# Designs tried in a protein design chat: VH-VL binders against c7peq0. Part 40

Target 1, 252 residues: c7peq0
Amino acid sequence: MHNKIYNSFIDRKAKGIKSFAVLIDPDKVNPADIADLAAKCTAAKVDYIFLGGSLVITNHLDECVQQFKTLCDIPVVLFPGSPSQVSRYADALLYLSVISGRNPELLIGQHVLSAPAVKKSGLEVISTGYVLIDGGAPTTVSYISNTTPIPSDKDDIAMCTAMAGEMLGMKVVFMDAGSGARKPITESMISRVASQVSAPIIVGGGIRDAEKAYLNCKAGADIIVVGNAIEKETSLIKEMADAVHAAAPVLK
Short names: E, the ipSAE of ESMFold2; O, the ipSAE of OpenDDE; V2, 0.75 times the mean of E and O plus 0.25 times the DockQ between their complexes.

## First folded at step 13 (VH-VL; framework fv_olinvacimab)

Design x4 (at its last look DockQ between E and O 0.82; V2 from the best seeds 0.84)
Fold by OpenDDE, look of step 13:
Structure x4 (fold): chain C 252 residues (1-252), chain A 120 residues (1-120), chain B 107 residues (1-107)
Amino acid sequence: as target 1 above (252 residues)
Amino acid sequence: QMQLVQSGAEVKKPGASVKLSCKASGYTFTDYYMHWVRQAPGQRLEWMGRIDPYSGDTYYNEKFKSRVTITVDKSASTAYMELSSLRSEDTAVYYCARGVEYSGAYFDYWGQGTLVTVSS
Amino acid sequence: NFMLTQPPSVSVSPGKTARITCRGDNIGDKSVHWYQQRPGQAPVLVMYYDSKRPSGIPERFSGSNSGNTATLTISGVEAGDEADYYCQVWDVSSGHVFGTGTKVTVL
């Protein structure tokens, strides 16, 4: 089971397959709705469930992970606001370093503190370069604390940042406009990053419809992450998943 | 309050080009996609393409991709649509329409339309 | 190419209910939007995301979408409801696609 989730990222990317991930906050989701959500995700052939929040309580996290693991076969990947938010019941953990910022704590400090617990959990750990892009709205405090997002029109900065992350050994690049983002990441920026990075590229924040999801994939995103939009309208899960699955990458 | 005002009617010869304008007011121009939709006499609405005024990113209907160019002037809050190699079949009313915020799901405000007549 | 098919016309008496269908393959998996177009005017959004009404649209207007058919329902039809109605979706192969349009006539 070693590197099973990461290998799935790599294999799918190599085959030109695009993936759709549903983001769920364990502290915001109603437990009574999880069964329905799981069913809809299964029916839509959602590729991954991302679980994470800024203030996740351990008990809620474990319970939420266990519920999804019981109700569906979709891999559950932790997308924590802090490296310490860990559940041994998940399939993998995105170990996020905020490489777009210059906060030592978000680069390595919190990781040093959480490392023993993460190691003890036995989880697959996927080193992830987290690239925060200005989404025109406040993002999760844990990601933006003492950091400045990359301006939405600075494609080269995003590219160089992602390149650096990859060259430092990070296995995945996560470009995020943040939860509740008003402005999603542009196709031009995604394309620019994708042209120079071979690692899987995850894109999230501010994606509200199938068109945007599709075009982000066409621009070079390998995995699309959507949270807020589907919370408001669960019917979008199928529509967005279908769009992502129908997408092909740009020609290099 | 929110308004899209389009340029006046055009008469063109086959093979010529036409460039239409759509001036937006009453909202932040760069916060919403701008779409172009046409309607031939007695025919259905036909989507041509859209632009993100903020980034300049465009998305076109494949049918028109080789002939249509959508641009914006942010300082003037104005979107443009240029259609080249005009044919008689291009005779239609052309509309600009505002999309939802940074998405293209639906069109909530429409211009008054511009009639373009292509005749020899 | 993805296609949306509507009946060319629907006739209804004042006070009665008009139902306008929009058919497309697995349209139930898509978000459907509806527009009203009166003669000589630009289209007006009357329904979005299957069943949501924009501000200013009367409660007489409702929408549903399942399987291969979306439906716009107009209850208590008034003379002012006489117009062409178009459904619209987004598709990966075609982009934004409009239906063939339905002319609603109030008798």
Scores: ipSAE 0.828, ipTM 0.912, lowest interface PAE 0.6, mean pLDDT 93
Fold by ESMFold2, look of step 13:
Structure x4 (fold): chain C 252 residues (1-252), chain A 120 residues (1-120), chain B 107 residues (1-107)
Amino acid sequence: as target 1 above (252 residues)
Amino acid sequence: QMQLVQSGAEVKKPGASVKLSCKASGYTFTDYYMHWVRQAPGQRLEWMGRIDPYSGDTYYNEKFKSRVTITVDKSASTAYMELSSLRSEDTAVYYCARGVEYSGAYFDYWGQGTLVTVSS
Amino acid sequence: NFMLTQPPSVSVSPGKTARITCRGDNIGDKSVHWYQQRPGQAPVLVMYYDSKRPSGIPERFSGSNSGNTATLTISGVEAGDEADYYCQVWDVSSGHVFGTGTKVTVL
């Protein structure tokens, strides 16, 4: 069935089940470590593997996707830094529009150029409104996107941006402080967005521990994505996954 | 030089409230979660809750949730903890403790503690 | 509520090794942090994420965590190591939980 990955986002949200995604950058991951990562993600019952980054400048994307697909049954979802970063071996593509910014190339321009290849790839394409939040330090995504992030204390701007994205047809909202962020997105901002948006909400950037992952879920995030903290300490995969999964509401 | 300086000892009657302060210096106050942890005489440490001084977001231990309020004054770099409906078992030393930058997994710096005595 | 149990006391001769255990259900799936507390003083962090030492903590301090038991090990024990020691984790049901505490006595 087409839309299998998107339907899993919707079905889990409807049940109040929170999801944990591990973000892996193909340019940074040591290929010798992928088997260990796949085993740890499987043991921890990680829900998604997100592959990508702001810059994917090597041909290792296809290799990484294929390795994970052979080593485990966890869905592999592309999280590209540009629309041209595509691998037909993945399960789905987050087709990101940087709706928080004013860079027309990242809003729609590059998508026009890449759309034929994306269509031909046969991938499930998930329309994603990408909302960049200030993470307290320059990030690769903030520099490459030439985009001023939404200030970390402007909850209503983040909320209105996400609402507009949903009204314009975005299937998913991705609130991201950026890879390498110092400051994660506040619980108050997540709660403000979640109060007004029915689409699944992915939250990432700067999440360093199980407590924050849990509190982000309680604030209304549906999918927690962690990259940098796990790159530094893979033993956190199990603890963070457990925290996210434990945030499921008792009433659902 | 980093310091967490807590307010002085308090003596209270059952049913009263107490509000303790913790003044931070030598670091960026809003970059670190602030926690409150207490220790009754001869007992283990007990976490009460924490605040993100930047956003005001709080997270409380369920045991204290109905009686504890943690707040901050950003301009004074000061955190406060108020505990209401005091009982004799609330007699303890109360510590403020700082997490690491944007993480509250563990507490890398502690105030000197404030003794609160609750007696008839 | 998540429970962490420690032995009430450990006695060790100077120069020998003290092993302080912290027991909890599947504690090996959690990050364990350790604090030293001298009488009348605030706790001091001596180990975090099971086995990492903060700056200023000597190499004699080490940690491990597997299954239902985390262990803080102090080799070459000195008189200055005499203190109470607490383990700590975060848990979804209880928040931050400290162990029952272990008094290390250097005899």
Scores: ipSAE 0.851, ipTM 0.933, lowest interface PAE 0.9, mean pLDDT 91
ESMFold2 (binder alone), look of step 13: mean pLDDT 93; pTM 0.952

Design x5 (at its last look DockQ between E and O 0.79; V2 from the best seeds 0.71)
Fold by OpenDDE, look of step 13:
Structure x5 (fold): chain C 252 residues (1-252), chain A 120 residues (1-120), chain B 107 residues (1-107)
Amino acid sequence: as target 1 above (252 residues)
Amino acid sequence: QMQLVQSGAEVKKPGASVKLSCKASGYTFTDYYMHWVRQAPGQRLEWMGRINPYSGDTYYNEKFKSRVTITVDKSASTAYMELSSLRSEDTAVYYCARGIEYSGAYFDYWGQGTLVTVSS
Amino acid sequence: NFMLTQPPSVSVSPGKTARITCRGDNIGDKSVHWYQQRPGQAPVLVMYYDSKRPSGIPERFSGSNSGNTATLTISGVEAGDEADYYCQVWDVSSGHVFGTGTKVTVL
């Protein structure tokens, strides 16, 4: 039970099933809209709700998690930008190490500080290699931590970074162009990483339509994460989910 | 003012190849997908494929996948579409069209079109 | 292959309302876009994401999408609205798909 979410990642990957995750920022979502979002996600058969952001300003995380858990049966996975973004009510926590950067605080420092609270929460903890890719816009993480993202055209660097993360025991690789990304991650980069990594690959940032989501899956992404696009147009949830679910990996 | 300017009309024999160009201006060329769409006389629009000008990644209509090649010259902000093994039914006006920013959901700007005539 | 079907023609008097339908299986789950094409010209985007108007498109144009039918509605039709209209979606199996087209004639 403690590895239920992670097991779902690896089982789906093994079966060639692609997953769609909706990213919700607790600071940006109106509680009144959560019911609608939950309904739409359920109708679209969204696989995961990712909650979190680069920076959580308000303390609405617990409430947000509880509301979603009440309104739908979709697993809620915490995607925290800081150790304070933890809720015992979620189903799992992506424990992110920013392995694309060289900031010791984001590699292990913040983890040491948060470890007691995370342990006490009883959450499923999924060690995640976070790979920040240049999305053409500064991210909160990049700005706060002074971490330089991997250039969008450096497929080999991304590949080697992901490989290293996996070999260090990280269970999931998260490739992210960042919130508000202008440039989503290329299919070539995804394919390059996927060719060398067996761990589930999560891809997010700058995905704005079903075609891109579909092609990312075809390239090797296992889980597609979308936030900003659906915030602007909630009707995209169903279309993107269907595209992801229809996708199959390219045989290499 | 965003513009897509396409190359001139072409007349080809069956079995030949044609390569069309589409020069973009007024926006960052690498920020938008470039699509190719054709229209035979009196027929509907038909999507052929698209390219990510930044990465060069392409996505083709399966109908044309074996005969079409889409490329770009980033330095010239120009997209190209080459169609080989031409047939009479390939006679059509060919359009380049810009997708949304780093997406291809819809086409917000179109070239003026290039007529390709395939005849014996 | 995913297909979009439109009526071949719609005739309307000036000042009246024209409705152009686009039918497809579960099209309501897709984002539908619309293009206007005048004779001898390239298509022009007139509606995107079912009901969004691009800049420069008058409020007379509206769109809806539900079930198996998307509709482009042109109220207060003018002579300049005479054109072919195409709906368009993206489909996982077919890529970008255009409708059969509708010729709108202003009487």
Scores: ipSAE 0.525, ipTM 0.832, lowest interface PAE 1.1, mean pLDDT 92
Fold by ESMFold2, look of step 13:
Structure x5 (fold): chain C 252 residues (1-252), chain A 120 residues (1-120), chain B 107 residues (1-107)
Amino acid sequence: as target 1 above (252 residues)
Amino acid sequence: QMQLVQSGAEVKKPGASVKLSCKASGYTFTDYYMHWVRQAPGQRLEWMGRINPYSGDTYYNEKFKSRVTITVDKSASTAYMELSSLRSEDTAVYYCARGIEYSGAYFDYWGQGTLVTVSS
Amino acid sequence: NFMLTQPPSVSVSPGKTARITCRGDNIGDKSVHWYQQRPGQAPVLVMYYDSKRPSGIPERFSGSNSGNTATLTISGVEAGDEADYYCQVWDVSSGHVFGTGTKVTVL
C-alpha cells in the first residue's frame, strides 16, 4: 500500500517485465507541448514519466507535474538534479546519491539539508544509487557534479560501485551516461552490473533508437529512460516503448 | 577517405564454413556499429547481425544465430563474419555495412560485397 | 516475423513521379529507411527516419510513413533513378528487416 512506485519496480522485475520511462525537463517543455506528450505517452503505454534534469532553472515543476497527472494516469516520478527539486503532487522521488563520484555533498551532504522537507512532503522516497558513466563528452551532470564519470570500458568498476550501493541499502541502481551523452552505456557493462545486483536497474543517456533500448533490456536493464532523442523526435516514443515492452519473454 | 574493403569471392561445399573480412578506413572504427547483410541472387537484402567494435557486443538475426559469429580486430580496423554449416541456400553476396555513430538504426556506408557460392 | 511488402516493379516516364510503397503491419509506428541499389552495386541510403534525406540526395526524393504504408516518392524522375529500392525497419522478433524490393524502370 505504501511504496507503490518502488513496489511496481520490484514486481515488474520479478515478472521479467521491462519498463519504459520518458524523461521530461521542466525547463525545456512548454505547457502547450505537455498535452501532446501526455497523449503520445498514453498511446504508447509508457510506464513512467520522469520529471527533472541536471539543472532546472525555472520554477514550473509543480505545474508540470499537475498537468501530467490531469492529462494521463502514468505515474510521475521526480528525477531531480538536486534534492530541492521536489513537488508534493508527484507519485515518487528518486532520492539520488552520486555513488560513482567522491563529492561528499552529492553522496550525502545535500540530503542532510533536504531530508526534513522531503519527509514533510509526503512523497514516496526511493533510495537510488546514481552511477555516472562516461558518455564520450562532458554532460551537464558531469560539469555540475565536478566528478569524474566511470570510464565506459571499466565494467568491473561500475559493477563494484553498484554492488556497494546495494549493500549500503540503496533500493534502485541508476546507470546514466548523462543527458546529452554521445555514447550510451554498453550492453557489456549493463550485463556485468546486472549479474551482481538484484535491485532494479534504470539505464539512461545517449539511447537513440529502439534497437539499443531493446538490447539494454536484454542485457539486464529493468527500466529504460530516454529524454534527448524524444525531445528531438516525439514519434520515437511509440517505437521505443514497443521495443522495451517486447524485451520480456512471454510464457507459453 | 571513407572505405569498407571486403575480402574476395569464396567457393565452398555444403557443410563447410566461411570467414569474410571487412577492413574499414577513413573514420573512427570503434564509434560505429558494423553490420553484415547478405543478398541471395534475385532476392531481397537480409540482415545477419552486427557488432559494437568498441565493446565487442553482438546482436544476431535469430535465423542465423546458431551459425553466425561476428568479431573485430580493433588494431586492424577489421570486422569478420563467419558462417558455419553452409547450405546451397547460403549462396549470396555478403556486405558489411556501417551503422551510424553509436546507433544501429540504419546503414550509411556499405562495402563492395563478397560473393560466396555454396555448391556440391 | 515482421513482413515488409513492396510492389515488384514501377514504371515511370522521365519527369514524372514514382511512388514506391512499403507495406507492413502498423509500419507507421516504426522508423523507415530506404536504399537504392543499382545492378551489381552495393545499396546506397536515400532516406532515413521516414522522411529525412542524407547529404547528396536530391530534394526530389521524399518520404512518408503512416498507418500500414510507408512511401518513397521520387519526383521529376531521371534515367539515373532506375534501380531497385528497398525499405528497412527494425523489429523485435526479426531484427533489421528489408522490404521485398521494387524495380523502378524509367521509360
Scores: ipSAE 0.835, ipTM 0.926, lowest interface PAE 0.9, mean pLDDT 91
ESMFold2 (binder alone), look of step 13: mean pLDDT 93; pTM 0.951

Design x6 (at its last look DockQ between E and O 0.87; V2 from the best seeds 0.82)
Fold by ESMFold2, look of step 13:
Structure x6 (fold): chain C 252 residues (1-252), chain A 120 residues (1-120), chain B 107 residues (1-107)
Amino acid sequence: as target 1 above (252 residues)
Amino acid sequence: QMQLVQSGAEVKKPGASVKLSCKASGYTFTDYYMHWVRQAPGQRLEWMGRINPYSGDTYYNEKFKSRVTITVDKSASTAYMELSSLRSEDTAVYYCARGVEYSGAYFDYWGQGTLVTVSS
Amino acid sequence: NFMLTQPPSVSVSPGKTARITCRGDNIGDKSVHWYQQRPGQAPVLVMYYDSRRPSGIPERFSGSNSGNTATLTISGVEAGDEADYYCQVWDVSSGHVFGTGTKVTVL
């Protein structure tokens, strides 16, 4: 099915329904734990599984995608560190342009090289403007992208970056403090960006508790992505999912 | 040595306002959420709200939202809580409490408390 | 509005085990934190995320959370454990919610 995952982002945003995504790094996840993780995500009604990391040093991506697809019905969305890191078994690909940076290879260069293979894969491709926000410490994505993150208190720069990305055709905005971030993105920055873009907004990095996940949704995030906190404590999956889902208005 | 030192006891009449202070030392003030929690005599603890001292972002208990304002002075490492339109049931000990680094899930350090008495 | 209910008191002999319960609808789906408050003093964190012990809290303090009940367990109770104990969660309806409190008396 064409655009099934992207249409779910749009339809849920239009209804004010917030989504929770669990980020799994295939290089870090213990394969023995995947069945329990899939069961917990299913029980918590997690909306998406995002698979990927900044490096993907080993090529276990296909195996990881297939395990999740076998064990649950949750859509599996690729969040690759490079546009060429794909698995045809996934449901969709976030095709990321690092619009916060000035590295031409991450803006478009790698995409030119990967586009034929991505087209042949048959994956749903979701044009995503990736906005890296300073998370209070070096992150893998900041280091390997060789870009300067937007400072965490420069709300208007984040807003203008996202606005420009949307005007240039990006279908989704992904505001990310980065895997391993100390500091999550502020509610004020999320609110500033949300005031000016219609595209679905994904927010991730440094989110450690249900309160922050909920407040990010109230500030205007449409999709909350959590990886590190859940890696440390999988019991948080249900609590965070509940908090995100509680941010949606009740519909008659 | 980490410390949260609160302002002294207050006696107020109904309808007045009170503004309490909480001065932090021994840690990076802007890396930790600051909460305010009160306890009426013989009653449970009651959370009032919190502030992110870095951004100024606030989050209030709906019960108090119309009457409470939490602010910070970053240069003085001090948080403030103002409660307006005081009533006799606002008589309580008011605590500031620190969250953990970049998380407000629980409160790992508490000030000594400030007694506010509201009576005519 | 989300409610956390605790027994008003628990009496325990020195050396025995005190179990302090905190009841709430599906509290097992929430992270539960626990505070000790001695008379005239500020609360002190004694347990967080159900079962994690902060530095300086003895191993005889432990916690669990499932279904509708979270429990703080103090084994080998000592006179210094005599205090009020409060559980706490976050909930969308009220923000941070504290339990009704339990006075532990060491007899």
Scores: ipSAE 0.835, ipTM 0.928, lowest interface PAE 1.0, mean pLDDT 91
Fold by OpenDDE, look of step 13:
Structure x6 (fold): chain C 252 residues (1-252), chain A 120 residues (1-120), chain B 107 residues (1-107)
Amino acid sequence: as target 1 above (252 residues)
Amino acid sequence: QMQLVQSGAEVKKPGASVKLSCKASGYTFTDYYMHWVRQAPGQRLEWMGRINPYSGDTYYNEKFKSRVTITVDKSASTAYMELSSLRSEDTAVYYCARGVEYSGAYFDYWGQGTLVTVSS
Amino acid sequence: NFMLTQPPSVSVSPGKTARITCRGDNIGDKSVHWYQQRPGQAPVLVMYYDSRRPSGIPERFSGSNSGNTATLTISGVEAGDEADYYCQVWDVSSGHVFGTGTKVTVL
């Protein structure tokens, strides 16, 4: 179980299988709605539940994780806004380093502080290069960290950043336009990154329909993450999941 | 108010190419996908393709992929659709249509249409 | 190729209810949108995401989608509702797909 979730990432990627992840903010989700959401995710064959919030104002993380674990068999992966947002009940933790920025706190500083707690949790830890892309709106991460995202049209910068992350030993590349992004990441940028990176590529932010999810997969994304869109319209879960599952990677 | 204004009617010979334009106004041009949809006389609407005006990323109907090219001029807030190797069956009214913001789920505004007639 | 099938025509008397169906395999798992096209005019969005009305569309327009059938319902039909109506979805194999269209005639 040590690398169960990560192994699933690389195995699916190797097979050309695309994955769909539903992002849930524990601070925003109504506990009363979790059962229905879990059922819909199960029916849609969602591959992962990503749980994470920017601020985690409320202590609902453990409860939310436990509830999902009780209601469905979908792996629960923590996608925290801070390395300190940990629940031992999850299946894995994406240990995010914001490699698109130059804030030492988000590169390693916060990780040093959270390391003992993360280690103690016993969670599978997946080292993740987090690449923040300009989504046309300020993100919590950019604001808090005073980090400038990579411009949406700078494919080469994104590529080089992802390459560097991989060469530094990060196991996963997460390209994110951010929560509430107006501009999702372009297919060209995804393709450029995918052409040079062998690590699983997660793409999130501003994905609002099945077409975009599908095309991102075709461009080279291995895992598509959607949050806000499905919060507004839960019926999109099945539609997007189907599109992602039908997608094939670009030929390298 | 937002508006899509298309170029005028075209008459072409088989084998020729046609390039239509769609000028957008009343909104931020680069914030919405631009689609092209055609309709032959008495026939259903047929989606041809779309472009992200900001990035230039395109997505085409496979039926037209080999013959259609969609482009934009951001400075002019204008989208273009070029269809090559024209055939008689390409005779139709061609519409530009705005998609949802940075997605392509549905088309909320349409141009007035451009009639393209292909005849020998 | 993914196909959407609509009845070619629906006739309705003024004040009555018109129902326009759109059939497709597992269409209930897709987002369905509807367009109205009056003679000689460009299409107009009248319904999106199965049951949402754009601004300016009367409440007498409603939509539903389940199983293999989406339905656009027009209650209290008026003469101005006479038009062609098209459903539309996105499909992985075909991209954006429109229905065969339904001509609504107000008698």
Scores: ipSAE 0.785, ipTM 0.901, lowest interface PAE 0.7, mean pLDDT 93
ESMFold2 (binder alone), look of step 13: mean pLDDT 94; pTM 0.954

